# Ledger of designs, part 297: VHH binders against c4kar8

Target 1, 263 residues: c4kar8
Amino acid sequence: MAELSTPSPASPAPLDGGRGDELEKFTLRGARQILQLLQDLITHRGLITAHTGGGHSFMTAVLKVDEERGRVVLDPSPDPQANRRALAAPRLTCVTQLDGIRIQFPLVGLGEGQDKGRPALFAPLPAEMLRLQRREFYRLQVPLAHELSCLLKAEDLARKPVEVSARVIDIGAGGVAVVVPTGAAEFVIGGTLPACRLALPDGEPIELDLEVRNLNRQTQRNGTEQLRVGLRFAALPRAADTRIQRYIFKTERALNAKARGGL

## First folded at step 16 (VHH)

Design kc83 (framework vhh_7yz9_2)
Fold by ESMFold2-Fast, scan of step 16:
Structure kc83 (fold): chain B 263 residues (1-263), chain A 125 residues (1-125)
Amino acid sequence: as target 1 above (263 residues)
Amino acid sequence: QWQLVESGGGLVQAGGSLRLSCTASGFTFSDYAMGWYRQTAGNEREWVATITSGGSTTYADSVKGRFTISRDNAKNTVYLQMNSLKPEDTAVYYCARVEVWYYDSSGSTYEFDYWGQGTPVTVSS
């Protein structure tokens, strides 16, 4: 926790684009609802993963919402390359979570400049926001103190089998997101990783098959890059599902108690 | 709490030159973009030029190639060098601090939150 290093913020992956028609009932298009939701993200200091395409993303936050001028102000990345990718992208896909609700929205027409002498990114207010209250879309941000890990059975760049211990950063009913060391393994979207081992605080590691759903080189707020891998549970046994759900419930309850001053 | 003091205006013949100065106090000058606006009687303020904290400059099409904006952060001063002056340049010139600016694919936006008292410039034919 040195002053030059900040704890890595949680980073949820975007939802599958092929589900667009399925998600219509969760889409907010009312101007007042959009403004209120963006303001809630400011109030709760919600961290946002902004996906710029090509498997790249960066960590940001909403700094300000200007209703009269119809724009949002975002925290730029300390990495100039991440900002250049964002400005060149035709669209940012912003993903975050607030009180167990998954939120996703597009930003188009990104600009770069300053607000009161401080660097900032500017975009028009989004025309729509997804607000997902379904259990299957919920992702628990794993507390760093839990040191939750998943042993991945993957392949290196030469297609030789390799075992990689990856830190779990979020977990839900449908899968996990993990951080892997740079160069440790090769991942292919749609590929299956058989017999991986998820270590929960209770009991023995859970053996499960994982499908690679997304890959993101994410620039952290301190300017460092991490490879983040989204993994789907393939045909999860009921006993394993029950253990994962209990971990999520227990951890969420404990985090809510701490937020209220606990004890 | 803030202060912008303009100077250098006056009467000049067409084709002549003037240099306007604006000295700032009450904020960290080097952090802010600064600009110049002008206003004629009965008209809205017209943007003339902007200089960012990094020294990048932008100009209105009507003054491009004739006017030069510059800054001296050690003196907390922004300047407007006006060359090849025309009668249509006659206006009261205002110094302004830029609260918000950004560039996107459609162009540049500048929003000014502090204005000076203005300095009159009259260009005779």
Scores: ipSAE 0.506, ipTM 0.773, lowest interface PAE 1.7, mean pLDDT 85

Design kc84 (framework vhh_7zox_3)
Fold by ESMFold2-Fast, scan of step 16:
Structure kc84 (fold): chain B 263 residues (1-263), chain A 125 residues (1-125)
Amino acid sequence: as target 1 above (263 residues)
Amino acid sequence: DVQLVESGGGLVQPGGSLRLSCVASGFTFSDYAMGWVRQAPGKGLEWVSTITSGGSTGYADSVKGRFAISRDNAKNTLYLQMNRLKPEDTAVYYCARVEVWYYDSSGSTYEFDYAGQGTQVTVSS
C-alpha cells in the first residue's frame, strides 16, 4: 500500500530509538571523555559488536585512536561481505561493555584502508558515546568458563517444535543475549518462547518465558557466522529474578577481583 | 631502518618519457601501499600517484592518462612510468611509504611516513 508505506513525518528523531530523555544523562559529548573511553576499550581489548542494519553485525575492536586527525581505527572482519555491508551502511551502531557497563556509540562515514601495512576500517570520532551506568541497563559479559546455556523452545524452518541449547553471551536484569548456529531455529521479533531453561552455575536450571527482542546475524572475528538473539524476560518469577541478580553480583565481584590482581 | 632509494630522473624534452625506480629496504615492502610525491621549484609537495599492497592505483588529475605506477614485490621496487612529459612536470620526485590510507565518502586519503632523497626530473627544450 503506497499511502501506508510512507510514514508520517511526526517528531524529531529521539536518541537511540525513543529513549532520548533517559539516555541523555548517560551520553558523553566531551572530546576528552570520548577519547578516554575509546582508549579504555583498547587497553581492555574490548570486543565490539558493530550493527550495520538489517539485522546484520560483525565483531570488531578499536585498534587505535588518532586524536590529531579525529578518527578511530577498527579491526576489519575476515569476511569481505561483512566489510562491504559495513562500508555501505549509512551508520554503524557499536555496542560493547567495560566493567559490566554498556557502551554504545555511532560511527558515520566508514572507510576502508590500511594502517602501517595492516588492513583497517576508519571512521571519524563519534560525537557522542552512551555509557549506561544503571542497574536495568547493566549487562554482564558471561565468562566462557561458566559455560552458561539456555535451552530454547522454538520452531524450526518447517514450524516444527525444536529445542536448541544456546550459549549465553551476556545477561542483565531484563534479559539475555544468546548465540545459535544459523538455521538451528526460526525466531520472530515479538514472539514468545515458553518454558525455556536457563542453566546457571550452582543449582537447577531456571524455567522462564522469553520474548524475542532482536535478531542479528553476526560474523565472528574468525569469519564464522552465528545468529545472535536478544531475549527479554517475560513474567519473570521473583525467585528466578533473585537468583539471576545473585549470579550477576557474584560474577561482577569475581571479575573485579581479577582486574585488581586479587582472588 | 627504512630506506627508499630513487633513480631514473634526468633531463628530457617535452613529449618525452622517463621511468623512475625506487628500491625499498628495512621493512616488509609487500605489506605497504607506496606512492610518488613531487616538489616543483618554489612550490609545496604534490601527491602524484599511489599503489596499494593489493595493486589498486590512484593518480592526481594532473598526471592521469600519462603516468603509470607499478610495483615488483619480489624486487622490493616501486616504479613510475612517465609519458608525454610537460615542462610543468619538472620537479624532484620522491618515493614515499604510505603509513595510512583509506577510502571513504570524502575520497582517498594517503599519509606518508618515510620518503627517499628524491630524483630530479627536468622537462626542457
Scores: ipSAE 0.468, ipTM 0.817, lowest interface PAE 2.3, mean pLDDT 85

Design kc85 (framework vhh_7n9e_1)
Fold by ESMFold2-Fast, scan of step 16:
Structure kc85 (fold): chain B 263 residues (1-263), chain A 126 residues (1-126)
Amino acid sequence: as target 1 above (263 residues)
Amino acid sequence: DVQLVESGGGLVQAGGSLRLSCAASGFTFSSYAMSWGRQAPGKGREWVSGIYSSGGSTAYASSVKGRFTISRDNAKNTLYLQMNNLKPEDTALYYCARIEVWYYDSSGSTYEFDYWGQGTQVTVSS
């Protein structure tokens, strides 16, 4: 029943006190660089979260880049309402990752139709793309096989204490992103969740306080909705920080080994 | 592999009627929007009519609206054009075309074609 506050179209994104000058040096505006990056997203089957505003997003992917016609073709959502929201939006903010590097770009002038008999969304090529290459912005996509979870201590609609075991979908030096079913608990941006437990391999759960940074209702590729919650580590002890960074490092090394000589 | 074969053309008197057919093969016909176009001697190609994959939406050029009706039978992989009240100006080679890409946005509709049939001749005498 509760409506989420409208998040920034750039959310999740690093906080900036200015006009975004610190991000300008990571912005690609060359036509060939933009085309190459979009092709890389196709090659790596990159999943894209398209933010339509009002705390809504849906999962999509780039199906095709048409350089001659200056457009991209996107996979529509199986949820018709998500597609209607996207078409009504003045712009989409598309967020994805490639090898742990955050990529973000706008799409304006979205159209709906078909490509070779298959439903598709169409948009002009973006004029710019953000590629955050700095290690401090790195987010590890957590492998499903790791079953990484965080036990959140929150409240339900009736203000009753509730414990929610949330799946961790990405992790970085500053926090985690988790997914919970819509309505499982109430979250407020800026609110603190005390004494949560992050379960990492090779040891007991890490007890920590988390601050809610962003909320987004995400329509999955199968049409179901989930709430994505971005959580910041508050007052993280050095021992916990070291263990989190070791997990990220080891997992990244294992994934890179798979890409080079593994299966 | 994609083939579009038109039939049903011929010679008719002004005010007469013809029904054109286009037999499609080599692709999933029911998934594609389809179109009819024509080319008169010494003139460029003119779009005549279009129909979406389900048959639920149709469009017509102003020159034929009210006189021509496009339809399809997805079970038979066949596209039709019913032509009534024919005029000498309708004399042309009529061909069907497959719509590879279509979309609509705030600025309007776009249609792009990838395959055309060889056509069937329609001659309307005064």
Scores: ipSAE 0.595, ipTM 0.806, lowest interface PAE 1.2, mean pLDDT 85

Design kc86 (framework vhh_7n9e_1)
Fold by ESMFold2-Fast, scan of step 16:
Structure kc86 (fold): chain B 263 residues (1-263), chain A 126 residues (1-126)
Amino acid sequence: as target 1 above (263 residues)
Amino acid sequence: DVQLVESGGGLVQAGGSLRLSCAASGFTFSSYAMSWGRQAPGKGREWVSGITSSGGSTAYASSVKGRFTISRDNAKNTLYLQMNNLKPEDTALYYCARIEVYYTDSSGWTYEFDYWGQGTQVTVSS
């Protein structure tokens, strides 16, 4: 098995259970619909962020859907610790994205072993899957070529001010997700980072306040760990909002043109 | 072309020992978990023992645990079954199998096989 270049999986962390009533209309429970969606993830080599609880996750992918045996086969992490956390978890929450649409599903009863001599994780087919088709859940996966960064004004372990340049991996109307090297700064869910600077292509950095919404220690496909931080735009100025929306729209249009055989 | 060829069977007295071998070819032996099974006259196939690709973990049917030892030599592409304290009820055709899929979860082991050998006959007399 070769690993292909593909957009990063959907971030942030799994949606809160208190939103269950709002999400019911986006929940798929038909066996054929679930099977087809899982097969689409295989076909498009969709990377999945599997959340094991306690702020931990790892990168995986669906390797195979075995309809006859009612199970899904997943790519294990090269980090044994991530696999141990997954096997110990009562529930694995898988988050991914297809064509800007957020996909989320649970896996229960995870096992470990081999499929045709290759290490694999096994789980029964999920009983339900979320397909979130609302624009407010849309996150643009930031092209690596854009080298989008956000200078975070945070604190270190000793509560001293520190500035960290974080790579922006996705962006939406309400916020950004960034990657921060482990130990570079301390983050507290609900905490505010004032006067951060978002560097968009073509123009001066945008100064804005960010609220920490979620934290996830993600084990990458190569086994290294990165901290993913979900940040909400707080009190976004009109000019900043307009420029962010323009960037999203322009980038989405350019990506769609490339997908249709354009530049 | 996957080939599994068993040898080492024969006639032995109760309380005796035999060592079975399975020569594997046509695939990367060191990547696959392997198994021994048996079929007694007039009975269905019974799983006997399994071993992981590295040899780091083994499992046995209750009827043979403590008497049989499964092992492998990945450099020689060979699977072994050391059979001690043989009993008349161990009389069967013994065959090796390649484990296509195995996994463990909180409920135990699951094994699924894709290739089987022709087998080697083991007969244990009184």
Scores: ipSAE 0.561, ipTM 0.799, lowest interface PAE 1.3, mean pLDDT 86

Design kc87 (framework vhh_7n9e_1)
Fold by ESMFold2-Fast, scan of step 16:
Structure kc87 (fold): chain B 263 residues (1-263), chain A 126 residues (1-126)
Amino acid sequence: as target 1 above (263 residues)
Amino acid sequence: DVQLVESGGGLVQAGGSLRLSCAASGFTFSSYAMAWGRQAPGKGREWVSTITSSGGSTAYASSVKGRFTISRDNAKNTLYLQMNNLKPEDTALYYCARIEVWYTDSSGYTYEFDYWGQGTQVTVSS
């Protein structure tokens, strides 16, 4: 079976305008979410394809996000004609990827000038950003028999480093959910856990930076509590992404085959 | 370290002229747009004039347009302000400023400053 190719930031076309209602659930409008996402693009050195209309685009990057002044600073194209087209355009449609997820956003009111003596492009912060996961609604429930674990590098209540082996309960293209014993470590939503190790059944553990997305303290039938932690893959290398996708696909096929063969 | 040192201020009678100089050091002067600002006693700072890094474009506050001329000598790392037909209202401490950020869009020009000199006093009598 052919593997799905991950779209490159340099080649993807903007999504159709007639799909606005279909894309609403993937649209971020919160100021904090927008600022965080733009900062993530800087941190991960995300290359952006900026579409100026008429089939024209150029490669750029976010150099700086200024929350106080409500603007982004972009790297100009080395092609002067591309910069002229961008400045003449009523809007740019910017397309990139982060963590295997397609990101798209508009920039309106582009200006040109200098930052610390260096040429730069300036635009107001976008009012909205699209974050489209390729497998948005799919999370594989990890079979207990696989004993899939993730070694988390976290902090205890005294902010001392601690390593916690957590059981992976679900996995998707963008992250994992894990179970940790109550009191094993402290987690903060939006916090980053560096150099964690995800153990898949085949091969060496994958070293990953994970971002804490959600926390849920659940009481079991026997009255004991467990902490469920949702973790997003940050800066996922292509080789790691490929291995995770293969595991998901192989496991999904095996589970579907068992369900069909039950009679 | 960035330094901007102004000179050329003094006491002059209304209708007179002065030429201010700003000696820049500690950065690549030819890469930066530069400005003059002023602060009158008991008032806030006021932008006076701007010049691009090449000297190819200039801008002036309406209060000084036609009377003041900004110029630069990139070989000497020096910014100038020629002030003609001075008025008592021009009495102020005059500052040389480095423009950290500038840009132009459909709304016009934006200037943001990161360094300024200590200033040179200009006093215009009666």
Scores: ipSAE 0.513, ipTM 0.791, lowest interface PAE 1.6, mean pLDDT 83

Design kc88 (framework vhh_7n9e_1)
Fold by ESMFold2-Fast, scan of step 16:
Structure kc88 (fold): chain B 263 residues (1-263), chain A 126 residues (1-126)
Amino acid sequence: as target 1 above (263 residues)
Amino acid sequence: DVQLVESGGGLVQAGGSLRLSCAASGFTFSSYAMSWGRQAPGKGREWVSGIYSSGGSTAYASSVKGRFTISRDNAKNTLYLQMNNLKPEDTALYYCARIEVWYTDSSGYTYEFDYWGQGTQVTVSS
């Protein structure tokens, strides 16, 4: 294959199938469990990143699950090119999160059409779904209101040093996923970005060495494209690890309180 | 709420022609793909033809392709089926149907229906 590295759990990038043996205990294969999990994604309005291969993905959502006909119905992208890539792909790898639990599943045999007069994508129900509850796989989706950022030290197209402020979209024990403006910097999978600075609300920026684990050009639900970069913490001092865990805990607690309060 | 009312059936000699109409109400007709199905005595319902919401794309069962033409007038909320070179085997009750779901994949087209009209009888004599 052309792939050199397994995607890290620091981003919504798909986990490598080569880890199948160690992921088996987290794999759901019961039809009832799969249906319940898909229904939970509908109930909680879970956004899904659908990976079409070649570093491309688009945002979607499960609109409907049909047990009798054995299929799932997805929200198509407003970008026709993203839909064409999805239909041409041998499989979609769908990645989402429910209450901090990482969920991943394949869809094969994608079709396009309409449901009750509305455009939709159709696929057979997945034969398996990953539901990962381990701390290493947990990712907090960072609220937009927090304006969490990471100052990346990278290189431009001419290999000149450049500093890029990237928005942090998720964070976990092993790393972060960030959104980078198109053309701002060049990234190489496996490359190390030294002395980056992660800005957390409660104090001074944390200085980190970050390893690039994956790159994805993602089409948003509004049709715009963004570059998503998955970054692994190459080495994390205990003090930095404690601050990151504290931020995750406090944010989860606040989000849970807001959800229960209806605000 | 949804109503589909067929008309235009009758008795016709083999080789003749008929034009069926279906008046739709109770939903946004221009947003839905529509279909014609038929049922011969003692047989199950079978799909005949489908047309997408814009009228730009059509599909036909192999038994009627080249002889039947489906069309629609979204301004009049009306679906049509022009039937030429009719055969005794075309004798059936013809139903207008709303396509709840359609999609295309590697296997071809799938059509699923949620509403059918009462039908209009077509009888083709030798």
Scores: ipSAE 0.569, ipTM 0.773, lowest interface PAE 1.1, mean pLDDT 85

Design kc89 (framework vhh_7n9e_1)
Fold by ESMFold2-Fast, scan of step 16:
Structure kc89 (fold): chain B 263 residues (1-263), chain A 126 residues (1-126)
Amino acid sequence: as target 1 above (263 residues)
Amino acid sequence: DVQLVESGGGLVQAGGSLRLSCAASGFTFSSYAMSWGRQAPGKGREWVSTIYSSGGSTAYASSVKGRFTISRDNAKNTLYLQMNNLKPEDTALYYCARIEVYYTDSSGWTYEFDYWGQGTQVTVSS
């Protein structure tokens, strides 16, 4: 049984080359566009995770773009072993974010040297860069502590109305993913669930119509079966849209602050 | 409006073959990965096969691997499923689906079947 669904969250990992067909529309190949994007990474001091293969990566940054020599200058890792792995790798896959936009690009032919008296890594300019708009694709993984729920107005196997309180596991501008016990209700792809209630922290529930987009059955480690249901917001009112976006941005900010360990 | 209309279902003997078609309209067909899914009575929906937008890459559920072949004709906005060596266990309503695929740092790869057809019934007698 293989159902397509939202996979588990991962560390910032390289995109699979097998998705080239879907990613083509987000790929920059113009020399001027590539140079501008690299310069934007310098200006905003973007941290880059460079994947060297074999599950290894290190943190770097673009220090300089040398247009005349056709190369990019990178900050070496303070870990000498990471730098040795990088230099031995046939290819680096660099992943970063700029203002919520995921950026990914390959570097081939990495070398080491010095820039203005400081150690540096050098590579030819990438021939392509992937620029994926986070605003179009972003889904917030809902923290378990928030106990976000959605009361679904659905039908059971006998077509009788039932109300199911479902846990919200992720949320985005266009919808939510929820989990329900298998057998709690029947869902049909493309079916509409009217007048459902999304409970956000610190406010009254939002009443909205949801369309079923996808279904995935999962067996938990304890042997219980759960159904993951992807739901799209139908005709979302502006006030509801604002509250949902505010929750997403506030939660992301809190998660970013926690990750930095700052007060 | 996005429309997906399946055809080609019917009654067939075990060991037989059937070819399903899905006519797509209302969107740029060549820009989307497409999938076939099925649902047997009293069971959940099962993914069957996916084909990437160019037709260059395919994937299959283990239960149908080697027996079914997914293909597409982007010039005709049509998706196909060639089903060979059919078994009684293949009896189900077969749906054509459009797939939205994207990646985020928080969720990883996300696969959403955002539109489904009404389905075409396949019944395999023993």
Scores: ipSAE 0.000, ipTM 0.127, lowest interface PAE 13.8, mean pLDDT 77

Design kc9 (framework vhh_vobarilizumab_d1)
Fold by ESMFold2-Fast, scan of step 16:
Structure kc9 (fold): chain B 263 residues (1-263), chain A 125 residues (1-125)
Amino acid sequence: as target 1 above (263 residues)
Amino acid sequence: EVQLVESGGGLVQPGGSLRLSCAASGFTFSDYAMAWYRQAPGKGRELVATITSGGSTSYADSVKGRFTISRDNAKNTLYLQMNSLRPEDTAVYYCARVEVWYYDSSGVTYEFDYWGQGTLVTVSS
C-alpha cells in the first residue's frame, strides 16, 4: 500500500474519508444507520465543527433530520460571514464526537432560509458518515469542570519567547486540541513547541514536546472567533503516555457511569 | 391550532380592483413567511406572491406590477391588493403558511403546511 497521510487525532482538522479502503470499515452507508446517527447527534446535543475550507470553520448543530424529504437542518452561525463562506463552499466537512467516538461527514448543496419561522441551513442527507470506533482515534471531550490546561512554550509575532496557557478541549492517545487566546502567540503548521506543560487533575504537570498539526479559526455559536490548535505528542515518554491514558480511561468511565446512572 | 381565513373575493369587471385578506391564528404570525396561491378552472395551482417575515416580496411574472402582497403583523393579517384585473385572473385564491423556504445554487424552494379554504375571484363583464 502507498503511504496514507491523515491529520493527528488531536487535530480539529477532518480526516480524509476518501482514502482507499482504510476507513471503509468505519464508513456508514446505510440510510437507517445515517438517520440514526444524525438523530443521536440531536438527542445528545452534539456540537459540530463545520469546515468550509481554507482553515475556516464554524460551530453548528443538527436541528432536524427530515427522512421523507432526504435532508438535514442545521443551526446557522450568528456570524453572517461564516454562513456566506459555508454557502460558497463546494462542501462542508462536519466533525463531531459522541461518547469519545469521532464522527465525520460531508454536506453538499447547502441552502439558507427558514424552518417553521426560524433561520436555518439546509442540506441533503449525507451519502456516508465516518464513525471511528478505533482506540487510536478516540478523543475524550474534556469536561469543563476539569479546567484542563496546557502551558505552551511559543513565540509571539515579534519572535520573542512567550508562555500561553491554553484550554484543552479534547485529548487522545496522539495529542490534544486547545483553544488559544487571540493574539497570544504565532503558530506554524509543522512547528515544534518544546517543553510544554500539560496539567492533568492530580499530580505534577506533564512536560512534553508538541507539534502543531492544524490551525482552525472557529466562529462560535455566540458569533465570536477563536483559534483552535491541534497538537501532536512529538516525543511522549512511556510514563507520560501511561498517565494520559489513565486520565482518559478514568474520565470515560466516570462519564459512562453518570449516563447509566440516569444523571 | 393553525387557522387561515380568506375574505374579499367577489365578482369584478376587467380593469377593476380587489383586496384580499387572510386572518391568521394559532401561531406566531410575525415569524412566518406567507404566500398567496391561485387555481383557475382547468389549470394547476400557481404561486402568485410570497412575503417573508422580514417583508421581502416575490411575484409570479403574470401579476408583477399589478398585485401587491403585504402583511400587518399587529393584526396577524396577510393582504393581496389586486389592480388592473384581467379575465385570466379568475381563480380561487388561497392563503398559505410557508413551513420551509430556502435558497441554494439551484434557486428558491417553498414548502407549505397550512392553507385556507380559498376565496373566489371572478373577473367578467
Scores: ipSAE 0.606, ipTM 0.844, lowest interface PAE 1.3, mean pLDDT 86

